# VH-VL binders against Protein RESPONSE TO ABA AND SALT 1 (RAS1), part 11

Target 1, 230 residues: Protein RESPONSE TO ABA AND SALT 1 (RAS1), of Arabidopsis thaliana (Mouse-ear cress) (o04515)
Amino acid sequence: MPNTSSSQSFTIFVDGWLIRHRYFVEQLMCASSLDETNRISLEEQQSLVAQFLSHCLQYYQEKFASVSLAGDNVFTFFCPPWFNSYAKLILWVGDFKPSLVFKLTEVSVADLTRHQKDRISSLKSETRRKEREVMRDFALVQQSVADPPVMLAARRVGAVGMVDGEETDLEEAMEVLKAGMAAAMNNADQLRCSTVGKVVEILTPPQAIKVLRTIGQLHLRLRDRDQERA

## First folded at step 19 (VH-VL)

Design v6 (from u4 with heavy chain S107T)
Fold by OpenDDE, fold request of step 20:
Structure v6 (fold): chain C 230 residues (1-230), chain A 122 residues (1-122), chain B 111 residues (1-111)
Amino acid sequence: as target 1 above (230 residues)
Amino acid sequence: EVQLVESGGGLVQPGRSLRLSCAASGFTFDDYAMNWVRQAPGKGLEWVSGISWNSGYTYYADSVQGRFTISRDNGKNSLYLQMNSLRAEDTALYFCAKGDTYYLFETAFDIWGQGTMVTVSS
Amino acid sequence: QSELTQPRSVSGSPGQSVTISCTGTSSDVGYYNYVHWYQQHPGKAPKLLISDVSKRPSGVPDRFSGSKSGNTASLTISGLQAEDEADYYCSSWAGYSTFYVFGTGTDVTVL
């Protein structure tokens, strides 16, 4: 019973978060559409960037709190109900792949300096390396499901029921799995946030606004359920 | 040798302004974010402000927001802190601190100056 | 939160092990692995001792180690030496609003 209440709480959070997210995306759209003459001040640009990054960070922090602190079912976050079918196909460890940010940057920004390109290239390499590390860790956790004790317990549950003590063993194994999954997801989430933040710092505020717009729009598209009806 | 040298500290009255400088040497200055950290007499460390490598992004502690301005001149390997509307609580040793990475956030401060003392008193 | 919580003082005899705790919240220490430790001797500038929870910069003795569990990071000094007498501060990145936060500081005394 307590797990359902916490999941509901996060869902409620997401609903509110999405409202704010739409607002930010609109602001980013407006800011990115302005020519140099009508551009908002540097300070305003910096503020908008910081606010949006904070907004995004809040999502993952709440996610972390929900799973790791409140004990929400981590598996729900690997296939979140707020994602559409398309999103589910492209999900990497429960969300977008961090290295996708580089593609979005390339599409969003046409006037990168040589220095920026070099830094982005280095960051891309680093990010990909870290992605592989996350995947390794994730794979190790997944492999634990196939551990003989867990498999035996699962087989017994299906065949003859659980023997005394096996239920506790299975529960413990599941808790270990959940904890491992939660950790991997958290690492992935941190990598996402870090990658976006680092790209932003490589870029000028006007460039960053364009990238963040694209990222923000992508997030909305991934959560748009109306596209499934078409 | 990697070095940071702060200057510009002194005694000022409340409401006045002061500009701190930090001269960097021994490393590629524009490859690192820079920060100001202060320490009131007999107190702990407090982060004040940070600036990205190209000055594209600046962040401030709430305690100084709207009053202080961080800036840098990469051609001069220099970091600055313009402090306006100074208050008694701004009295502190101000350290220039280099980030250990290219980025302003998530970084540790691996090089520190010796600090410059700012005293705000009537 | 304006500061991370540290014990005011920790003491030990030479050769002993001491541990300093740094407690934050689920939005800083508990969320990020960007907890750093600084050593400050009297009248000196802070020195980076540990970065990213457990990374030791070059020149820092191996008797210094860092760890984290939940909302609490820890610095352990093994084989305490007289030269280790100093103030120790933890820090963490705390998001874009707060940005960086320091601990209250711990005075380590060697008896």
Scores: ipSAE 0.889, ipTM 0.957, lowest interface PAE 0.5, mean pLDDT 92
Fold by ESMFold2, fold request of step 20:
Structure v6 (fold): chain C 230 residues (1-230), chain A 122 residues (1-122), chain B 111 residues (1-111)
Amino acid sequence: as target 1 above (230 residues)
Amino acid sequence: EVQLVESGGGLVQPGRSLRLSCAASGFTFDDYAMNWVRQAPGKGLEWVSGISWNSGYTYYADSVQGRFTISRDNGKNSLYLQMNSLRAEDTALYFCAKGDTYYLFETAFDIWGQGTMVTVSS
Amino acid sequence: QSELTQPRSVSGSPGQSVTISCTGTSSDVGYYNYVHWYQQHPGKAPKLLISDVSKRPSGVPDRFSGSKSGNTASLTISGLQAEDEADYYCSSWAGYSTFYVFGTGTDVTVL
């Protein structure tokens, strides 16, 4: 399709990605429901974890490419159509907050060792610090919009007309703003992926499968339009 | 002082097995993922394998998958590489490496051993 | 491929700047900031020189700097000194299937 916007192309990608996501959630549910007698091997559990993490990375890598090319459509990624209306109310920089994974771990895993608890507590503190850094950088980008640079002030109040020098300055300022917004979202996404990966590595494969199942199920529920299918 | 000391290298025939060891000291070994990296004579570096802090996750380069097994004993501050079905192309200096983070990913290798030489030749 | 591309060799006179490129793909260098540089003198183990694109570990001189743009990372040695003559390798994390990839290596010669 000629002239397809990057946000609309990403929405099409998400449709295919969600089909694969349902497959992986089914695999995680199956693996977590087997007793010790029938449990898949440790190697199979590690493979499933790696495959699911790679599947999630594919989503964010495609998002990174799409956001980098978004232009004016970068703002659409902050209120994305691939989330249902209720999920959009709780978004943090266009997606879920990285530290949510700690709550999901607590509800999914009952058998953390003391060493695992200490590692998770340290990671939680580190993650919250990095979340504050993302928000600080995001606020600085927003501040550049709220500041009245001479070109924005000139455009706002109006004059007889804009000269070429003034139009070029405004265009450059808007490109800096769009790039800053895209960078902030990409930093947030990398923190999301990093935090999940670190939690998984602290956990054993059986524990990680339970957490990833919970993450995967939540993902489906907050994108689910079941009422529209009935 | 933080140190990694490899041992167990030697001359071995193709198809045979060899087990490498790496003794760690001067840091809390239990907290860190550990890695093996190799360098064939006159060639560049190749990541071989890594293991998480509690052995829950092990990963291998495609070239060694199914033949090599990484393991660790946190009680002895030791890392191991069991190398089975050795081939001539496995000939290399094998380094034990520690990352600057606790994790297998998001890490740079800040401490290296001096390596142990493995030669696979008839 | 499973390797990052570096120039075979680079040379410079003492006091000059040299730059070593490290080119990967959009799934490693182009996506992650886990790009690192190692220095290796003959007969020695590699030494970490730069981590996370541009961070210098304690004890590494500030004449070493790193950056990246797109799929290419760069190591710059400003004020080249005789002791900088060595092999230099970049590396990148490349996801859970490939894990780590190293560059092909660059021999830096001080003329």
Scores: ipSAE 0.804, ipTM 0.911, lowest interface PAE 0.7, mean pLDDT 86
Fold by ESMFold2, fold request of step 20:
Structure v6 (fold): chain C 230 residues (1-230), chain A 122 residues (1-122), chain B 111 residues (1-111)
Amino acid sequence: as target 1 above (230 residues)
Amino acid sequence: EVQLVESGGGLVQPGRSLRLSCAASGFTFDDYAMNWVRQAPGKGLEWVSGISWNSGYTYYADSVQGRFTISRDNGKNSLYLQMNSLRAEDTALYFCAKGDTYYLFETAFDIWGQGTMVTVSS
Amino acid sequence: QSELTQPRSVSGSPGQSVTISCTGTSSDVGYYNYVHWYQQHPGKAPKLLISDVSKRPSGVPDRFSGSKSGNTASLTISGLQAEDEADYYCSSWAGYSTFYVFGTGTDVTVL
């Protein structure tokens, strides 16, 4: 086992990840400031988009690994210390709501075609449905601690005293809860990444670079030590 | 009747070029990302390249990056693969494939053509 | 390009169950639920058999089922039939630099 907790190791990862994140935001800003005659090649734009998506994916893959390690408390990832107090007010399942990307697209892109608007509207509806499914599955996991065998054991521990097996039933219930919450968080994170990727595909590379720039800038602004100071 | 029909395969020497075509019918081609997947004789499947619905994004497997170019003509319901600097290891049956979603990313391939054979040999 | 590991072959008698494993990494099978299975008969194109770990497309019999644990996905064929004799490939989404990876393939023989 490492000599650090999984939450502490992830915080160290985030520090390095933010250095790379600032680099990508600079690249996105540069690429989005060029006019059509000086625009980087389509191949370069596609590469920048893929690199930024991979960069974001690395964050969530490391988060998943950290949440999965033994001895970690999954609940600390639902209120992460690496977000400032303002950012914590808008968290959904430990991070930003997937459908936020649609508002960021609306403010970043002025030249959507009707076909793109129709696809974005359909994706928005699909994303909201999947958000409700994530919350429904999460609620089912939370409700599992109310199952009669667990409730009977918990009442005995708290009210009358212990009999053999009751402590083990509570421990098993808590392990099921932690595993279920970790799975729900992973599903939420995958919905976040998938939704951004789908929006990017609907957009042209120049449009996508503007949206990804806005996403990147917002993330920096919502961190205590790394805010842009607009 | 959803159908994908590949053509343009053949025997070619290393270093030469070929262009594959895939004609699509029975679905709204313009809405879907399209892919090429290949299978060397007696071997498994390998994803080669993909292109988004409006050609805005084109991506390639490392094995073909810089040598192959994917393109599409939505007016003709056609997908293409320009294969330059061909190598012996490019010898394969080449399939065009459509995903079960509109998207290039994170999809399963639910419709396949029968493939066109490319043989690269001296 | 990396491959997902499958057994070279498996066999079973009619009516029995056969399970095919597909082992990847924490960056593909271990992370994503975009893990799929394809069936390929000799001389034919692949056919999508299972999508998203366990989802059966329309027309795929109930005897085909999929699951995943850790870095390993599994395809189970219950009630093996003669027409199930074919090659089987898994695949996984693998992110925005690798995209798709396929398994090495498994030859299923019905005894």
Scores: ipSAE 0.777, ipTM 0.891, lowest interface PAE 0.9, mean pLDDT 86
Fold by ESMFold2, fold request of step 20:
Structure v6 (fold): chain C 230 residues (1-230), chain A 122 residues (1-122), chain B 111 residues (1-111)
Amino acid sequence: as target 1 above (230 residues)
Amino acid sequence: EVQLVESGGGLVQPGRSLRLSCAASGFTFDDYAMNWVRQAPGKGLEWVSGISWNSGYTYYADSVQGRFTISRDNGKNSLYLQMNSLRAEDTALYFCAKGDTYYLFETAFDIWGQGTMVTVSS
Amino acid sequence: QSELTQPRSVSGSPGQSVTISCTGTSSDVGYYNYVHWYQQHPGKAPKLLISDVSKRPSGVPDRFSGSKSGNTASLTISGLQAEDEADYYCSSWAGYSTFYVFGTGTDVTVL
């Protein structure tokens, strides 16, 4: 029986996606390093930005589909095999923290206007609030599996059938937890994509290319394999 | 009072050009992305184009890509749509729209103009 | 152009509930929470009714509510009133290539 799990299928998808990702990072590096004499047009810069953002969205859409089908394997997406050991220690809900993009902007762009700085500051506050909301919603899912009224109500529903109340309650609680974990991951990924998109929109295309290059390079570094060494 | 007022519509022949304008007032125009949405007679709504707050990014529906150009003048609180190579299927009421957020994407259109009619026929 | 599927018309008596469906794909309505609803009376510009699936803007009566499940979003009008007779459109963000997509529109008739 061919039994490829959704996480194994997603790992195969990631291999192909990474080939395209390396191509885009090369394009971003080239575009950010060209002299004004050799600069690609504004239209070409805008197209490159849109294509890279679409490429990143494709990753998270495929991830969403795979997480939705994961069942018991949903935990794998919180500690993904396509990240190296160092990256796994610093992940936030399975990937980078959305607010990291603000630090990456600071180190990648030196010529922000006052208006851009004000807009980024406001967005940073909004993003940190939404990060806390994602974590609070996840914590509430965890509470629901431990909360006595939910467990007691689930036992009462099961009393009509011949069930072992505690095992049935645990099965129901685990399904609630898995669904909540999948939802939390999707909310986190939506916030990641939304935050990067908003930062890009605040920036000019030349500024955005520098930030997206840095983001793309970081993603590659998070996937460098661990190697045994003598 | 927040207002958007479109102008520049009219009757034109296929293949010709037309330029639409939208005058904005009652809000900080420079902070908001702006959009054009159209509605063919008896038909539904279709998003046409959007432009970021500082003109850094423009996006177009496939149906108008390469023929229409969105622009803005923040000094005049004005949004524009240059419509080249017009076709009969471009016949529609064209609305100027502002989102409920500052951003071009992920936004709902909370303020609309009255629309300006463009008719393309031979 | 692609568009979200809505029923052509829906009718109800005053005081009853009606529900309008908006069906997209797993790449728009099924993925994003940026699904919005607009009300349009004849000869008027559209008016935002619901944003982000279920959020009701200030000044919109609480009889309007929104939800989604899978690839389908729903607008429910509870306690239907005569002034609710209008066309209703959904919309969704669909990424940086397609950008926005609108529904086909639904004519609500109050009997």
Scores: ipSAE 0.798, ipTM 0.908, lowest interface PAE 0.8, mean pLDDT 86

Design v6 (from u4 with heavy chain S107T)
Fold by OpenDDE, look of step 19:
Structure v6 (fold): chain C 230 residues (1-230), chain A 122 residues (1-122), chain B 111 residues (1-111)
Amino acid sequence: as target 1 above (230 residues)
Amino acid sequence: EVQLVESGGGLVQPGRSLRLSCAASGFTFDDYAMNWVRQAPGKGLEWVSGISWNSGYTYYADSVQGRFTISRDNGKNSLYLQMNSLRAEDTALYFCAKGDTYYLFETAFDIWGQGTMVTVSS
Amino acid sequence: QSELTQPRSVSGSPGQSVTISCTGTSSDVGYYNYVHWYQQHPGKAPKLLISDVSKRPSGVPDRFSGSKSGNTASLTISGLQAEDEADYYCSSWAGYSTFYVFGTGTDVTVL
C-alpha cells in the first residue's frame, strides 16, 4: 500500500474541509444579513454557531492527529502549502494569531454592551499573556536547533560526511525538535479555539454570527491560492 | 456560603412534564455557566445540559435533546430545567452544578447541589 | 462516545497508592486538557477533586494528583485513607456536539 504520506492525508482532509467551510460561511453571511424581522430563530442561530465552531475545531483536531498520531511532518504546518503568500506573512505558530479575534470582533460588532467590552478586554489580556507563553515555549524549541549535537552534525555533514552514529544523533535531535514544535503548535491551536469559543460566549448569538462570518471569510482568503495568480 | 439547592423533583408518568429549579446563593450567579447532571439509581454521572452566563447558548445531551429545555433567571439566581416527554430512562437524581469559570466549555463543576429525585414510572 | 472508560473498581490498603485511569479519544481526553475528576461518597453529591488534568482545588488534599498521557488521564491517590473509599468519576469536554462526557466511574475500596 503506497505510504501515502500523512501530509497527503491531511491535505485531502483540508480540501474536503474547505468545501464545508465555504458552505458555513455562506450560511453565516445569510444569517448576518437578516433584519430583526426576518432573523432566524435563536435555536437556529445557536445551532449555526455550534456547527461552525465544531467545524473549526475539527480542523485543528485533525491537524493534531495528523502530526501526533499519523506522524506527519510538523514542519509542513509552519509553511503550509495550502496558505497563500499573504497568509504566510501573518502566520503565528502555524496559523492566525489568537488575539486577532479581538480585532475581528471590533470590526464585526458595533453594539457591544459595557459588560461585553469589559469581558472582552479581560479575555484579550489573558489571551495575550498566553500567546507570550506559547511564543516562549516555541522559541525554546527553535533554539534547540542550535544545540551542539545538531550543529556538530551539520558541520560534519559538510566536511567528512556523517558517521553512522552521528546520523542517529541527528535523527534523534530532529525528533525532539519535531515533538517540541508539535507541542507548541498544539498549544497555539488550542488557544485559538479557546479564544474564539470564549468570545462567542461573551457575545449574543447574532453578534457571534457576525464575528464568525468574518473569521470564516478570513480563513478562505488565507487559503485562496487564486489571489496569487492575479 | 456558596450553595445550590435543587427542587421540583417527584414521581411522574411517562410522557408527562416536570420542571426542576435550582436556587443559587453565595456567588455572583451571572458570572458562571450552569449545568444539570443526573445520576440514575446505582449508575454513574451523566451530563444533561448547560447554559451560558447570559442564556445566549444552551447545550444538551443527545439523550434529552428536543425534550428538555434549560433556562436561567439571573435576577432570581435561579436555574431551571423543563423536562417534557419524560421517559423511564430519565429516572435519576438531578444535580445542579456550577462551573468554576465564566465559560461553558472550559469549566469544571466546582459546586454541586444535593440533587432532586425524578422518578418516571407508569 | 457516550462515556469515558474507567476501571470498575480499584482497591488498596491504607497507606498505599492507587491509580484510576480514564480513557477517551483523540477528540476529547487526548486533545484537550479539560479533564476533571470528581469524588462521590454514597448518598452525597459529587465533589471536584482535580480540574484541568492536574489542578487541585482548595481544600483537596495533596495526596490526590492528576496526570494525562495520550488518550488516558489518571487520578492517583497516595497514602490511601479510609475516607477515600468512594466512587470516582472523570469528565472531559468533548466538543460542541457531545459537549460534556463523564467516565463510567470507579469504585475505590480501602481494604
Scores: ipSAE 0.877, ipTM 0.945, lowest interface PAE 0.5, mean pLDDT 92
Fold by OpenDDE, fold request of step 20:
Structure v6 (fold): chain C 230 residues (1-230), chain A 122 residues (1-122), chain B 111 residues (1-111)
Amino acid sequence: as target 1 above (230 residues)
Amino acid sequence: EVQLVESGGGLVQPGRSLRLSCAASGFTFDDYAMNWVRQAPGKGLEWVSGISWNSGYTYYADSVQGRFTISRDNGKNSLYLQMNSLRAEDTALYFCAKGDTYYLFETAFDIWGQGTMVTVSS
Amino acid sequence: QSELTQPRSVSGSPGQSVTISCTGTSSDVGYYNYVHWYQQHPGKAPKLLISDVSKRPSGVPDRFSGSKSGNTASLTISGLQAEDEADYYCSSWAGYSTFYVFGTGTDVTVL
């Protein structure tokens, strides 16, 4: 059986994950549309939020596992085939930018308390700081492409075979690069999860449901390939 | 001084209910998630329940899910644990534990009470 | 609730270094950096020793250090002292379903 690449296996996972995701988004839509009199119980709201967050975590956990096994295919995760062309324009380290959650919160929730606003502001600052840290680390990894072993290999493209030892050096350099990229991606994904979780905890369950709905819908839009075929 | 003081423990029969309280002092209570952790005699620590700063979110261990209810009164700087349908396995020293952050899931427990003993015995 | 796995006991002489392992899964210790360590002396409440894998709270001596590799977190006590004799527990956030898990605990004895 052709060894399904890690990215291919993950793609298969995502297809199944999307089915569940759609279901959750529908539930969130329903829950968010209910007036105060017809609202689901607090427990039900909490359950829905927890389930959706778990659903999201599952995605990133599987991604983490896949990235860890990806080897050379790790690069595919930075330009994922499971995203549409539009999504590719807004990708930050292979997915949505963590700080995007704040914008989504602003558009989803109109009745934030002062306390919530202050906490969100603080969290936003923290998140942005962490984004910069991730980017710095990622940039360092990217710069390693200019390391001598890699550059030597690039210069020899089309030239006579690499001398004994140069191939090993290149392989080692590439492994370091891949490991660094994987680490950066994992850190970014952790930041995504953390940011969403923190925003949720700042909000009331009804508010959180609105935000999560928006996030969920956005994910669907970013993955919808049918619009590219029209 | 930051302090947590548990109360409400005692001897109860199986199937009965008990309500634990935790009085917090020395910190802004509504800036932190709060938790209950228990320790059976001679056993390890077991997380029981957690509640967010605004009571919007509560989480329970599977062992107590559906039987225990965590709540808080920020105006009184108090944390509560309503324990229903108590079982022998619920016998433990129950600790009130403060999170070191605003959030439930990214927190360590930096402050602990001395605990209140709950004994469930026929 | 699946407990994190710790050795039952660890012993060392004064001045020695001891390490306590805490093994979880790819869904807790292996995925999150929310591993914490607690010290508990007999008859006392637990005390936070290490947070977030390697962070030391104020007042915790530098001889305590934490690390993580794969699904295993480790607490290292360097320069073991008599006062270090206690039970040690690791913990981790384990997702929204399980939420928190503690380790089985390790009894550290100073010989």
Scores: ipSAE 0.886, ipTM 0.951, lowest interface PAE 0.5, mean pLDDT 92

